# VH-VL binders against Apolipoprotein N-acyltransferase (lnt), part 46

Target 1, 229 residues: Apolipoprotein N-acyltransferase (lnt), of Prochlorococcus marinus subsp. pastoris (q7v0g7r236to464)
Amino acid sequence: WQTNMPTREKTNFKNQFINDKLISAQKIALSNDAKLLITPEGTLNNNFNLNFKSKIRMLAGGFRNSKNGLRSSLLGYQIGDKTYSSFIDKHRLVPLGEKIPGFLNIFSRGLSAVGGIQPGSDSRFFKWKFTQPLAIAICYEITDGFKIRNAVKSGAELIISAANLDPYPRKLHYQFLSLARVRSIENKKDNIIISNTGPSGLISEEGKIIKLFDPNTEQNDVVNPNFSI
Short names: E, the ipSAE of ESMFold2; O, the ipSAE of OpenDDE; V2, 0.75 times the mean of E and O plus 0.25 times the DockQ between their complexes.

## First folded at step 23 (VH-VL; framework fv_flanvotumab)

Design bb1 (from e5 with light chain Q89L; at its last fold request DockQ between E and O 0.57; V2 from the best seeds 0.00; counts 0 for: pae E 2.9 > 2)
Fold by ESMFold2, look of step 23:
Structure bb1 (fold): chain C 229 residues (1-229), chain A 122 residues (1-122), chain B 108 residues (1-108)
Amino acid sequence: as target 1 above (229 residues)
Amino acid sequence: QVQLVQSGSELKKPGASVKISCKASGYTFTSYGMNWVRQAPGQGLESMGWINTYTGNPYYAQGFTGRFVFSMDTSVSTAYLQISSLKAEDTAIYYCARLYEPDWGLEYFDSWGQGTLVTVSS
Amino acid sequence: EIVLTQSPATLSLSPGERATLSCRASQSVSSYLHWYQQKPGQAPRLLIYYASNRATGIPARFSGSGSGTDFTLTISSLEPEDFAVYYCLQEYNWPPYTFGQGTKLEIK
């Protein structure tokens, strides 16, 4: 913005802000007896570190350093962690030619705008200690029904769809929601949607929207997904 | 009262391994992290890292990855530091210290073990 | 990477004198700076936490002050038992749990 601060000091200021927000979110989650805190894609910036020990299990959208550069990931923090102990990396959308809908074409073009991010594993199955297995879709990955189905067949009991939709028009926000509903229906699993400025909430295994939070507001709330099949 | 009791001093040759124990009492072992701190002869204190006693996950400071392994046994409230392929430079006193957390983000070492001298010679 | 720099490296004083020990952080640590005392042959012991709070059992002659990057430990009137090495520690910036190099307080 219109600041004269060096990049290093600007990054430190943003990290303090994010840490304060995370502490506030964890306090709210604990006061509601939540078992898992989930944040949208890109919530944590690069070089981010907690300045407190997590008091709740948290899946936070952010970045991690890998051998081949930065990855966009959901990062798993266990109780007592100051750094993540598990992760699942975003996987690039592979173009499927002219047959894909215009919505999918925009996601494909959006992949070229994610500078410096390297693709991770193509599996969307995520299991970590102390939680049930999950199927993870980060942004464009909600479009790949085959990968989500494979994660459910491997034992995933819940779908988590995380996105940062700031760069995209509101119509794409609705398409993202519609795709998330389709994934819930075809796999018979609840889907928790977490986005920064787009739709966030809970979709039932039947595709019904159980809760949908007001976009463009900071909100924390507890949902009760079904862990079934 | 909180107490941390470490295993006794060790005299080792280069290339050997050592495993130092730190037995905790007077509190719930899994509620607070356990740190390891090194002090070479005539030198200051250096944090080696810590172990999350709730999960068992270790976190190593820069320069302490590889030959240094933190572990624990919650059934006996004991943390361990293992050093493999010992070098002369590993000669030091090794302390365990409890990381106390009275509030979010406020952490300090409130209890220390008596220290274990590891001497690597010849 | 955060560095804590203590000064002076050695402070030679007599019993009854006032000691002032400094710790400077290369980046702000807010008030998350703690002070430890280590007597010869002993494990360190906590003196001051959160910049200015005395730990349990620490005599009133010990006080701490400062915030951000500049911190001070003051011993108002030295006792013979106070001649030891003093360390500052930060846990706010990465890497966490960083010690200063120590200040040796010795009898003149």
Scores: ipSAE 0.409, ipTM 0.752, lowest interface PAE 2.6, mean pLDDT 79
Fold by OpenDDE, look of step 23:
Structure bb1 (fold): chain C 229 residues (1-229), chain A 122 residues (1-122), chain B 108 residues (1-108)
Amino acid sequence: as target 1 above (229 residues)
Amino acid sequence: QVQLVQSGSELKKPGASVKISCKASGYTFTSYGMNWVRQAPGQGLESMGWINTYTGNPYYAQGFTGRFVFSMDTSVSTAYLQISSLKAEDTAIYYCARLYEPDWGLEYFDSWGQGTLVTVSS
Amino acid sequence: EIVLTQSPATLSLSPGERATLSCRASQSVSSYLHWYQQKPGQAPRLLIYYASNRATGIPARFSGSGSGTDFTLTISSLEPEDFAVYYCLQEYNWPPYTFGQGTKLEIK
């Protein structure tokens, strides 16, 4: 599910609205025999709960409250869940006032991060119950080839790259896509990319763009990576 | 027909533990969640939480964390409620109730166990 | 947490009379509100689901109405077996699902 939600307006979306969109997305996914639904970074707010039981496995970008603060995460929902049962937290943060990768400094004006977010584990290895392990890159984490490589070495069979790129210029979108391709090539693993406003799609283990969603549009579509769950 | 049969009444001392069973029949146990509801003497119904019978994940309401544990055994289509470190205020009838889901987002307790009285007395 | 407030706390009526029970939610629950009946010494049973739908086997004299924050359970003509405690339940938001405190319908 590629969202098209301007960051400046995301706080205005009610949980019920997101729930309805998720129901629709899940219906579309199931109708196409999909086994996993993925949403971009920051899709769900920290107070979000499903008002329905998930009917498909879902990795949803969102925020969660931890003991030591707010986290940006991919939240894992198993079938039957109304709240996440697994998660991987974003580690590499780009909040205001913190270090930004040098190549991204020129884009610092368009920050997508929420203030007060605390970093999670630096491991990008995500062992999800009932599925094969995944390598997860959230936003700028795509730049860290070592972390992703370590995840693959640990047994990850697929790379998932989730991001909110809405606040950033098109140049960063292209860079994100290029980095995602590099990560696929380096690890010989398919890479599912999912971003608010794009880019979203599937990159093969050879670095080929197999599918790319239309940018700046809300779109539900299915990709078929070399991955079994 | 859907039936939920709970274990019998319990009399416990403070500090003891109790485990209540709820055996389901007449439907696929793993297809619907199982809720637990507490009713203190002369009081109303209080939702304690529920267990996802597909995954086994429990969801506890506030005030029912720690000493309360939801579990299940799919091989016998049975849900369990365990209460540890029993207190006098835990004296109540405990119900299991199936969370029926006929449509997206719509769910309600359509079938109930007969209830299990737990009395905690010194 | 969504709080459901039922009124009145106690309703005293005679057989044949019309009973009107209210359930008010602290915030909108859309139509995800259900009514239960509990007789002494028994488990609750479902009466109305999704605000206005009678459950299987429930007599036509029972009806539910409302949406958002205000809901009503109506018993058009009370039968002796209708004297019980009635609870409303919301499942719009969780955790937890929340019950009203109940209305006791007693015989006058």
Scores: ipSAE 0.644, ipTM 0.848, lowest interface PAE 0.9, mean pLDDT 92
ESMFold2 (binder alone), look of step 23: mean pLDDT 92; pTM 0.937
ESMFold2, fold request of step 24: ipSAE 0.388, 0.354, 0.340; ipTM 0.730, 0.703, 0.696
ESMFold2 (binder alone), fold request of step 24: mean pLDDT 92, 93, 92; pTM 0.938, 0.940, 0.939
OpenDDE, fold request of step 24: ipSAE 0.516, 0.543, 0.520; ipTM 0.815, 0.818, 0.812

Design bb2 (from e5 with light chain Q89L E91D W94Y; at its last look DockQ between E and O 0.29; V2 from the best seeds 0.00; counts 0 for: pae O 4.7 > 2)
Fold by OpenDDE, look of step 23:
Structure bb2 (fold): chain C 229 residues (1-229), chain A 122 residues (1-122), chain B 108 residues (1-108)
Amino acid sequence: as target 1 above (229 residues)
Amino acid sequence: QVQLVQSGSELKKPGASVKISCKASGYTFTSYGMNWVRQAPGQGLESMGWINTYTGNPYYAQGFTGRFVFSMDTSVSTAYLQISSLKAEDTAIYYCARLYEPDWGLEYFDSWGQGTLVTVSS
Amino acid sequence: EIVLTQSPATLSLSPGERATLSCRASQSVSSYLHWYQQKPGQAPRLLIYYASNRATGIPARFSGSGSGTDFTLTISSLEPEDFAVYYCLQDYNYPPYTFGQGTKLEIK
């Protein structure tokens, strides 16, 4: 599910709205015999609750409260779940103390740069008990080839790259896509990319763009990576 | 019509094990989850947990882990509750109850078994 | 864990009277609250589902109301067969679902 939600408006969306969208996305997924639904970074707010039981396995970008603060995460829902039962937290955060290019300054004002977010584990290895292990890159984590490689060495069979790129210029979108391709080539693993406003799609282990969703458009579609759930 | 028929009353010694069956009919067994509920004499209803009849995954409530095992046999549309190392406090009526889902996320017990009395006595 | 607290523990009334039973949740369960009736020696039966919907075959004198944390089961005019124990159940959170401790409606 490629979302098309402006970052400035994301906090204004009610949970019911997102729930309805998820229901639709899940129905579309199921109708196409999909086994996993993936959503971009920051799709679910930290106060989000499903008002239905998930009908499909879902790896949803969102925020969660931890003991030591707010986390940006991919949240794992099993079939039947009303709350996430697994997760992997974003580790690489944009430091406030580091100078970033001027054209990226908007990020510090965006939802992804909300103050108080704490980093999670630096491991990008995500082991779901009912699926093969995954390598997870959230946003800028796509730039860390070592972490992703380590995840693959640990047994990850698929790379998932989730991001919210709405606040960033189009050139960064292309950079994200290019990096995703590099990660796929380096590890010889397919890479599912999913981003708010795009890019979203499937990159083959050879670095070929197998499918790319239309940018700046809400879209539900299915990709078929070389991966068995 | 939907029916849940449970196995008969059990009298066991402490330390023994018991396996209760709940046979479903009148609907597709794997389409709805099955919940187990315990009711001690003179006490309220206690949700023990449920089994996803599609995946076979059991989910146990707090206090019902270890000695309690949910299982199923889809070929005979039957859910099972096994209790091992029985204690006197396990004396209760055990119910199976279908988790009916008329809409997304809405589930409630719409059909119940008649209950199975398990008495643990030395 | 969501805890459901029912009140009163025991309600003593006469036939023809109005009965009001309460179920309070420790946190919001939206409308995912259901009511059950259990008569002595019988399995529970569904009365109200999703806060305010009567189950099939349930008389009109039974009604449910509420949302969030506070719910009410009302019996407008008690019949002799209505004297039983009533339980509320929530299915808002991930299973297993939890019951209230029950309210015993007994004849005065």
Scores: ipSAE 0.028, ipTM 0.603, lowest interface PAE 4.7, mean pLDDT 89
Fold by ESMFold2, look of step 23:
Structure bb2 (fold): chain C 229 residues (1-229), chain A 122 residues (1-122), chain B 108 residues (1-108)
Amino acid sequence: as target 1 above (229 residues)
Amino acid sequence: QVQLVQSGSELKKPGASVKISCKASGYTFTSYGMNWVRQAPGQGLESMGWINTYTGNPYYAQGFTGRFVFSMDTSVSTAYLQISSLKAEDTAIYYCARLYEPDWGLEYFDSWGQGTLVTVSS
Amino acid sequence: EIVLTQSPATLSLSPGERATLSCRASQSVSSYLHWYQQKPGQAPRLLIYYASNRATGIPARFSGSGSGTDFTLTISSLEPEDFAVYYCLQDYNYPPYTFGQGTKLEIK
């Protein structure tokens, strides 16, 4: 982002920049007949509003203000929306009295140190109008196989794994990918991975990486999982 | 020819409810949002919010999040505004207006209903 | 939140004169500002969209200009039917679809 801008001007510039990027992404998605656009964790800030009506169903990683504080979420925009109409909030994972694996410690410490983000509901089942249900994992939530399995048992047809991996070393990026593959295999569901600078792509229900996009680039592309909208 | 035809004027007592209709014709109802605009006697125009006619989801401006309900019936291409627990300050003309979008992010009201006067007398 | 402030509140002029109406936004709306005319007992009608484009059927004496925060509606030679209330509207910033308070253009 540009430095030396006043905070107010920087916020307005960032919102316009993000809106322009979203318009470009939706135009690309529509030109390829995509039915769902997904963006990484943390793409939209908590004061963000679209300055256009969404032309495609979109699950955007972002922040929302709730009465219990700030939430990190996937925000659901239906066709014709300027404001999200549905959401699923990130839920913190805290193992009882046990040492957590080293890379989970880093995720946990990183998340906790972000400051002010409150945990949401622990369910990973997401259903919204006009689509089949989804199982959602935001960042470290991919480690909770029980909650994802419960979402699939409740009818979820596809797993969405969204993350912001900018703060983390590449070893943790590959561990995130490995966990996403395990979730796909054990639940026999395709898994769409979307991250900002880490792995993004499609994992089949057999755990095969169908498509994996180059990291460290801004990239829009279409994948076709076993999912109907 | 785009037309928005609203229901007729209403005279109500405080505490009653009213439901105003706005029937659309000449276009695909679900392709364009519908806004509701209030104009109190001798006052300016005030956007109350809008409804996404594709999903049916309402969006309310600040100050209109309680007693005001937007709804619709796509089978008859009609949007509705319901006001409950009417107060004297709800006396106003209520307009529906179509949100036309000729390009990404460019929206304006290109067609208006004739307005519905709601009078709330103590 | 964004506020549109119109000036003057009332403008008294005679037919044949030039009218200049101002709309100022509290923050930039780029060119996403629109002008409406409302005659007594009538619904508003669109005059100008996207700062400077005349809507279909609007006479050439109406013109709009401006960008960012400062916008102007000009009527080059007033006709008797032009005496009305004029509103600006923005569709760029939150909350969307915000009106100015109006300028009454009245016959002197």
Scores: ipSAE 0.350, ipTM 0.716, lowest interface PAE 3.4, mean pLDDT 81
ESMFold2 (binder alone), look of step 23: mean pLDDT 92; pTM 0.933

Design bb3 (from aa5 with light chain A55Y; at its last look DockQ between E and O 0.53; V2 from the best seeds 0.00; counts 0 for: pae E 3.3 > 2)
Fold by ESMFold2, look of step 23:
Structure bb3 (fold): chain C 229 residues (1-229), chain A 122 residues (1-122), chain B 108 residues (1-108)
Amino acid sequence: as target 1 above (229 residues)
Amino acid sequence: QVQLVQSGSELKKPGASVKISCKASGYTFTSYGMNWVRQAPGQGLESMGWINTYTGNPYYAQGFTGRFVFSMDTSVSTAYLQISSLKAEDTAIYYCARLYEPDWRLEYFDSWGQGTLVTVSS
Amino acid sequence: EIVLTQSPATLSLSPGERATLSCRASQSVSSYLHWYQQKPGQAPRLLIYYASNRYTGIPARFSGSGSGTDFTLTISSLEPEDFAVYYCQQEYNWPPYTFGQGTKLEIK
């Protein structure tokens, strides 16, 4: 009653800002003949919907409500969608034991501070209309080489690594990049990395960094991964 | 010219099913979404949801997530509405309407089918 | 979720009079509000889009105004063919493509 902006309008204002950014990103992607737009973990708000119909296939980091609570996910929007039609949920490492490396322990501590998020399926294989099968790693999931390998064995032709690295120091950003390179080498697959304040770019199946964008800047750019053996 | 031609009126008993067609012409069917709108006798317009005509993925408004199924056949530029387990309250005129998109954010219903009356009585 | 409320529910006027129809949104829809006319036994037709733009072929006596939550459709001088039901519709807020309940414009 005392606020200049009602709570519901505050949500709508943030939603409008995200939609404006997404329109800008899609225009850039289309002008460069891109086939898929990928956004970092946590780009979209809870209960987010587009206020425009997507003009490009988009895998966007966001949240979804499930019967068992809020999930952190990559959400799949097809051309003509206002609502996602596919998703893959982030999962929590199990067990959370004493043998967890210090890197994973820091991730666990940071994620615990976020709160309210329920784990999803532990499969990292994602098949979606009009794209090749994908192996998906959201944030610390890049550390689970077995699940990513299983997705590749199931037919995934490309690895997508999405993260929100904002709460972590630069040392962990480089570790994320190094892990992504390992996943590319061991599976012989290209890996697209997309993060908000950390490394983003393309890693080849040989582990070579083909393109790496400056961390801590908002960037929209096109990469052309290989799907060769 | 853009045209949406719907199938004819239906008279059904409770528990039956009905499938309404909406044939589009004069434009590329897969380039624009198709919405379904219900109007019960003496009542206003009620959006039931839409189908993404490129993917075939349907999206249902609240209250229409059950007995109502949107589908399509792109080879004949036709959208379908199927209603199962018909109830007396399903008696209504059902319209298809094209969502025209002149730019990135603007959408409106620029073309409507003639409507299909479905009557459900014992 | 968003609700569009039209007023009055029924408006009784004579040909030649000015009609003013209101549509109020429960939350802002910016200018993404459209007006439709439905004559008895016919499908709706688009009159006004984006709050104030007349659709192709719509007579100049129809005009729209407003933004945010308060919108108005005005018919400057009623013709016999204008006695119909008028609906506002938004496509900005969730859920999209929401209609108001309608205003019936009838001959006095």
Scores: ipSAE 0.332, ipTM 0.695, lowest interface PAE 3.3, mean pLDDT 80
Fold by OpenDDE, look of step 23:
Order: structure tokens, then C-alpha cells, then sequence
Structure bb3 (fold): chain C 229 residues (1-229), chain A 122 residues (1-122), chain B 108 residues (1-108)
């Protein structure tokens, strides 16, 4: 589910609205025999409650309250869940050190620079007992090839790159896509990219863009990575 | 017909443990969640949480973590509530209630067990 | 946490009278509010689901209305068997699915 929600307006959406959209997305997913629904970074607010039992496995970008503060996360919902039962937190909240390409300095002005969010584990390995392990990159974590590689070395069979790129210029969107391709090539793993306002789609292990959603549109579509769920 | 039959009344000493059973029949046990509700003497209904009978995942309400454990055995279509380190304040009737889901967004407690009285007394 | 407040705490009426029970939510629960009846020594039973839908087998004299934060259960003409405790319950949020504190409908 590629969302098209301006960041400045996202906080204004009611939970019921998001719930309705999720129902629609899940229905579309199921009607197309999808086994997993993925949503972009920051789709669910920290006060979000699913008002129905999930009918499909779902990895939803969102925020969660932790013991030590707010986290940006990819939240895992199993079939039958009304709340997330698994998660992986965003670790890299701000660009750090020399590892940051010059063009990524713009991230310091984005949502990642919002105070109050605490970093999670630096591991990008997501072990979900209901699926094969995943490598998860949230937003500009895509730039950290080592962490993603380590996840793959640990057994990840698929890369998922979730982001909210709405606040950033189009050039960064293309750079994100390019980096996602590099990550696929480096690890010889397919990469599902899902971003608010795009880019979203599937990159093959060879770095080929298999599918790309239309940018700046809300779209529900299905991709078929080389992955057994 | 849908039926939830709970185990009989329990009399326990403080510090002991109790395990209440709720046997479901008349429907597919794993299709609907099971909620547990506590009612202290003369008090209202208090939701303790629920167990996802499909995944087996328990979800506990605030105040019901630690000593309270939800479990299930799908082979006998039974949900269990275990309370450890019993206290006098745990004296109550405990109900299991099916979370029926008629559509995507809606669920309610359409079927209830008859309740199990747990009395904790020295 | 969403808090449901029922009023009145106790309602004393006679058979044949109209009963109006209120349930107020601390925040909007849309229509995800249900009503239950509990008679002495018995388990609760579902009366109204999703604010205004009468459950199967429930007499027509029971009706529910409201949305958002204010809900009402109405019994148009009380029967002797209607004297019980009534609970509202919301399931808009993640558990706990909170109950109101209950309204005791007693015979005058």
C-alpha cells in the first residue's frame, strides 16, 4: 500500500480513516492472493489502534510507545491481531558522521530530526517466526549497506525498504531508489520498496526494477519477489 | 449451538495458584478470540484481556500482567486462565467470552461461559 | 484509555415504564459500543451491538442509539425480567475493551 499523505497533514488523519484504508488495502491484497501487506514509514501514529482483526500478515510503518520513548518502527501484525505482535525499530534517526553522503544532509531537516524519537537496535535483521527472516531498512537506513549485509548474512531472504519521502525533494526519491537497487545487487536479494508518495515497487536481486508504482498517488498493488513467506 | 463451559468453583489459599478452563463447542475454536472478564463481588465487569486463538498470542489488560496467564489447547477447544500467587483481592467470578466477528471491523461478546468463582481465603 | 461512564448508577422504575440509560465515552468510539445485560447470578448477555443493532433474540422493546461519545439504551416498556444491571462496552481501541461501571435497574 503506497500512501499519498502529505507529512504536514498526516497527523490530522483520524485513526478511523486509517483503519478504513487498511481494510481496503487488506481486501485488495487478499483478493490478489497476497500473503503480506506492507505500508510505508510513519503510516500509523503512536496512538493507532486497529479496530478489526488483521486478515492478512502486515508490516506497517508506524510509531510505537516504548519504555524509554517514542519509536519509529515497522510493526508486524499477524492474522487475527488487533495490535502489533512484532516490530523492528528505526535505529538511524539522523545522519551520522562521514558515512552520510552530502545529499543526505537534507534529512536533518526532515521528520527524522524530530525530537522525542528514540533509536532502536542497530540490527536490521528481522526474525519473524511466521515468515523467513527479513532485512529491514527504514528511510535513510538504506544507505547503511553493512547493516543490511549483516542482516542477509544472518539469514534474511528479502530486503524491505520502507520510507516516508514526502518531505524530501524528488531527487532524493531517485537516490533512494538507486540505493535500494545497490542493496539488492550487493546482497543478491530482492528488495521491496514502499514509500509514502513513492517510490514503491520491487527490485530484483540483479538490481532490475521489476515494478514501480506511480509516484504521488495512493496505490494498492501486488509484487512477487523471490521469497517464500 | 455455541457453548462455553467453564470449570467449577475454586477455593484457594493465598499464595496458591488456580487454573480455570473454558471449553468451547458449537463453532471452530480458532476462528474467534476469547476474552476473559473478571467480576469482583458486587462490582462491575472488568476486562482482563484476550487470547488470539488462531495464533495463541495473549494480550493482557493493564493490571493483569505477571500473575495472569492466558493459554489454550486447540485439540480440545479449550482456553485457560491461570492465576498464580493468589491474593484475597483475586476473589471474583471469572468469565470467558467469545469475541464473535460478524464482519471485518466488528466484534462483540456474543457468548459467555457460566463463570467460575474463585475464592481466596486463608 | 477510553473510559465509559454510565448514568445513572441506579435507576428505580416500575414495570411498564420507559427506561433510559446513558453511556458516555471519554473520547469518540464511533459506533463500536455494545450493551450487555446481567441478571443476578448469571453471566452477561449481549443486547445491543454497534450502538443500535438489536442482537438475535432480544425483544423489540430494547433499542440503542448514539455515536461518538454519547450513547443511550432505551427500554420502551419495562418487563419484570428487565430489572438487572446493564453495561456498555467499547471496542474501538485495543484492549482492554473497557466496560462502563454499570447501571442497576431496580424495581421501584
Amino acid sequence: as target 1 above (229 residues)
Amino acid sequence: QVQLVQSGSELKKPGASVKISCKASGYTFTSYGMNWVRQAPGQGLESMGWINTYTGNPYYAQGFTGRFVFSMDTSVSTAYLQISSLKAEDTAIYYCARLYEPDWRLEYFDSWGQGTLVTVSS
Amino acid sequence: EIVLTQSPATLSLSPGERATLSCRASQSVSSYLHWYQQKPGQAPRLLIYYASNRYTGIPARFSGSGSGTDFTLTISSLEPEDFAVYYCQQEYNWPPYTFGQGTKLEIK
Scores: ipSAE 0.046, ipTM 0.660, lowest interface PAE 2.4, mean pLDDT 90
ESMFold2 (binder alone), look of step 23: mean pLDDT 92; pTM 0.931

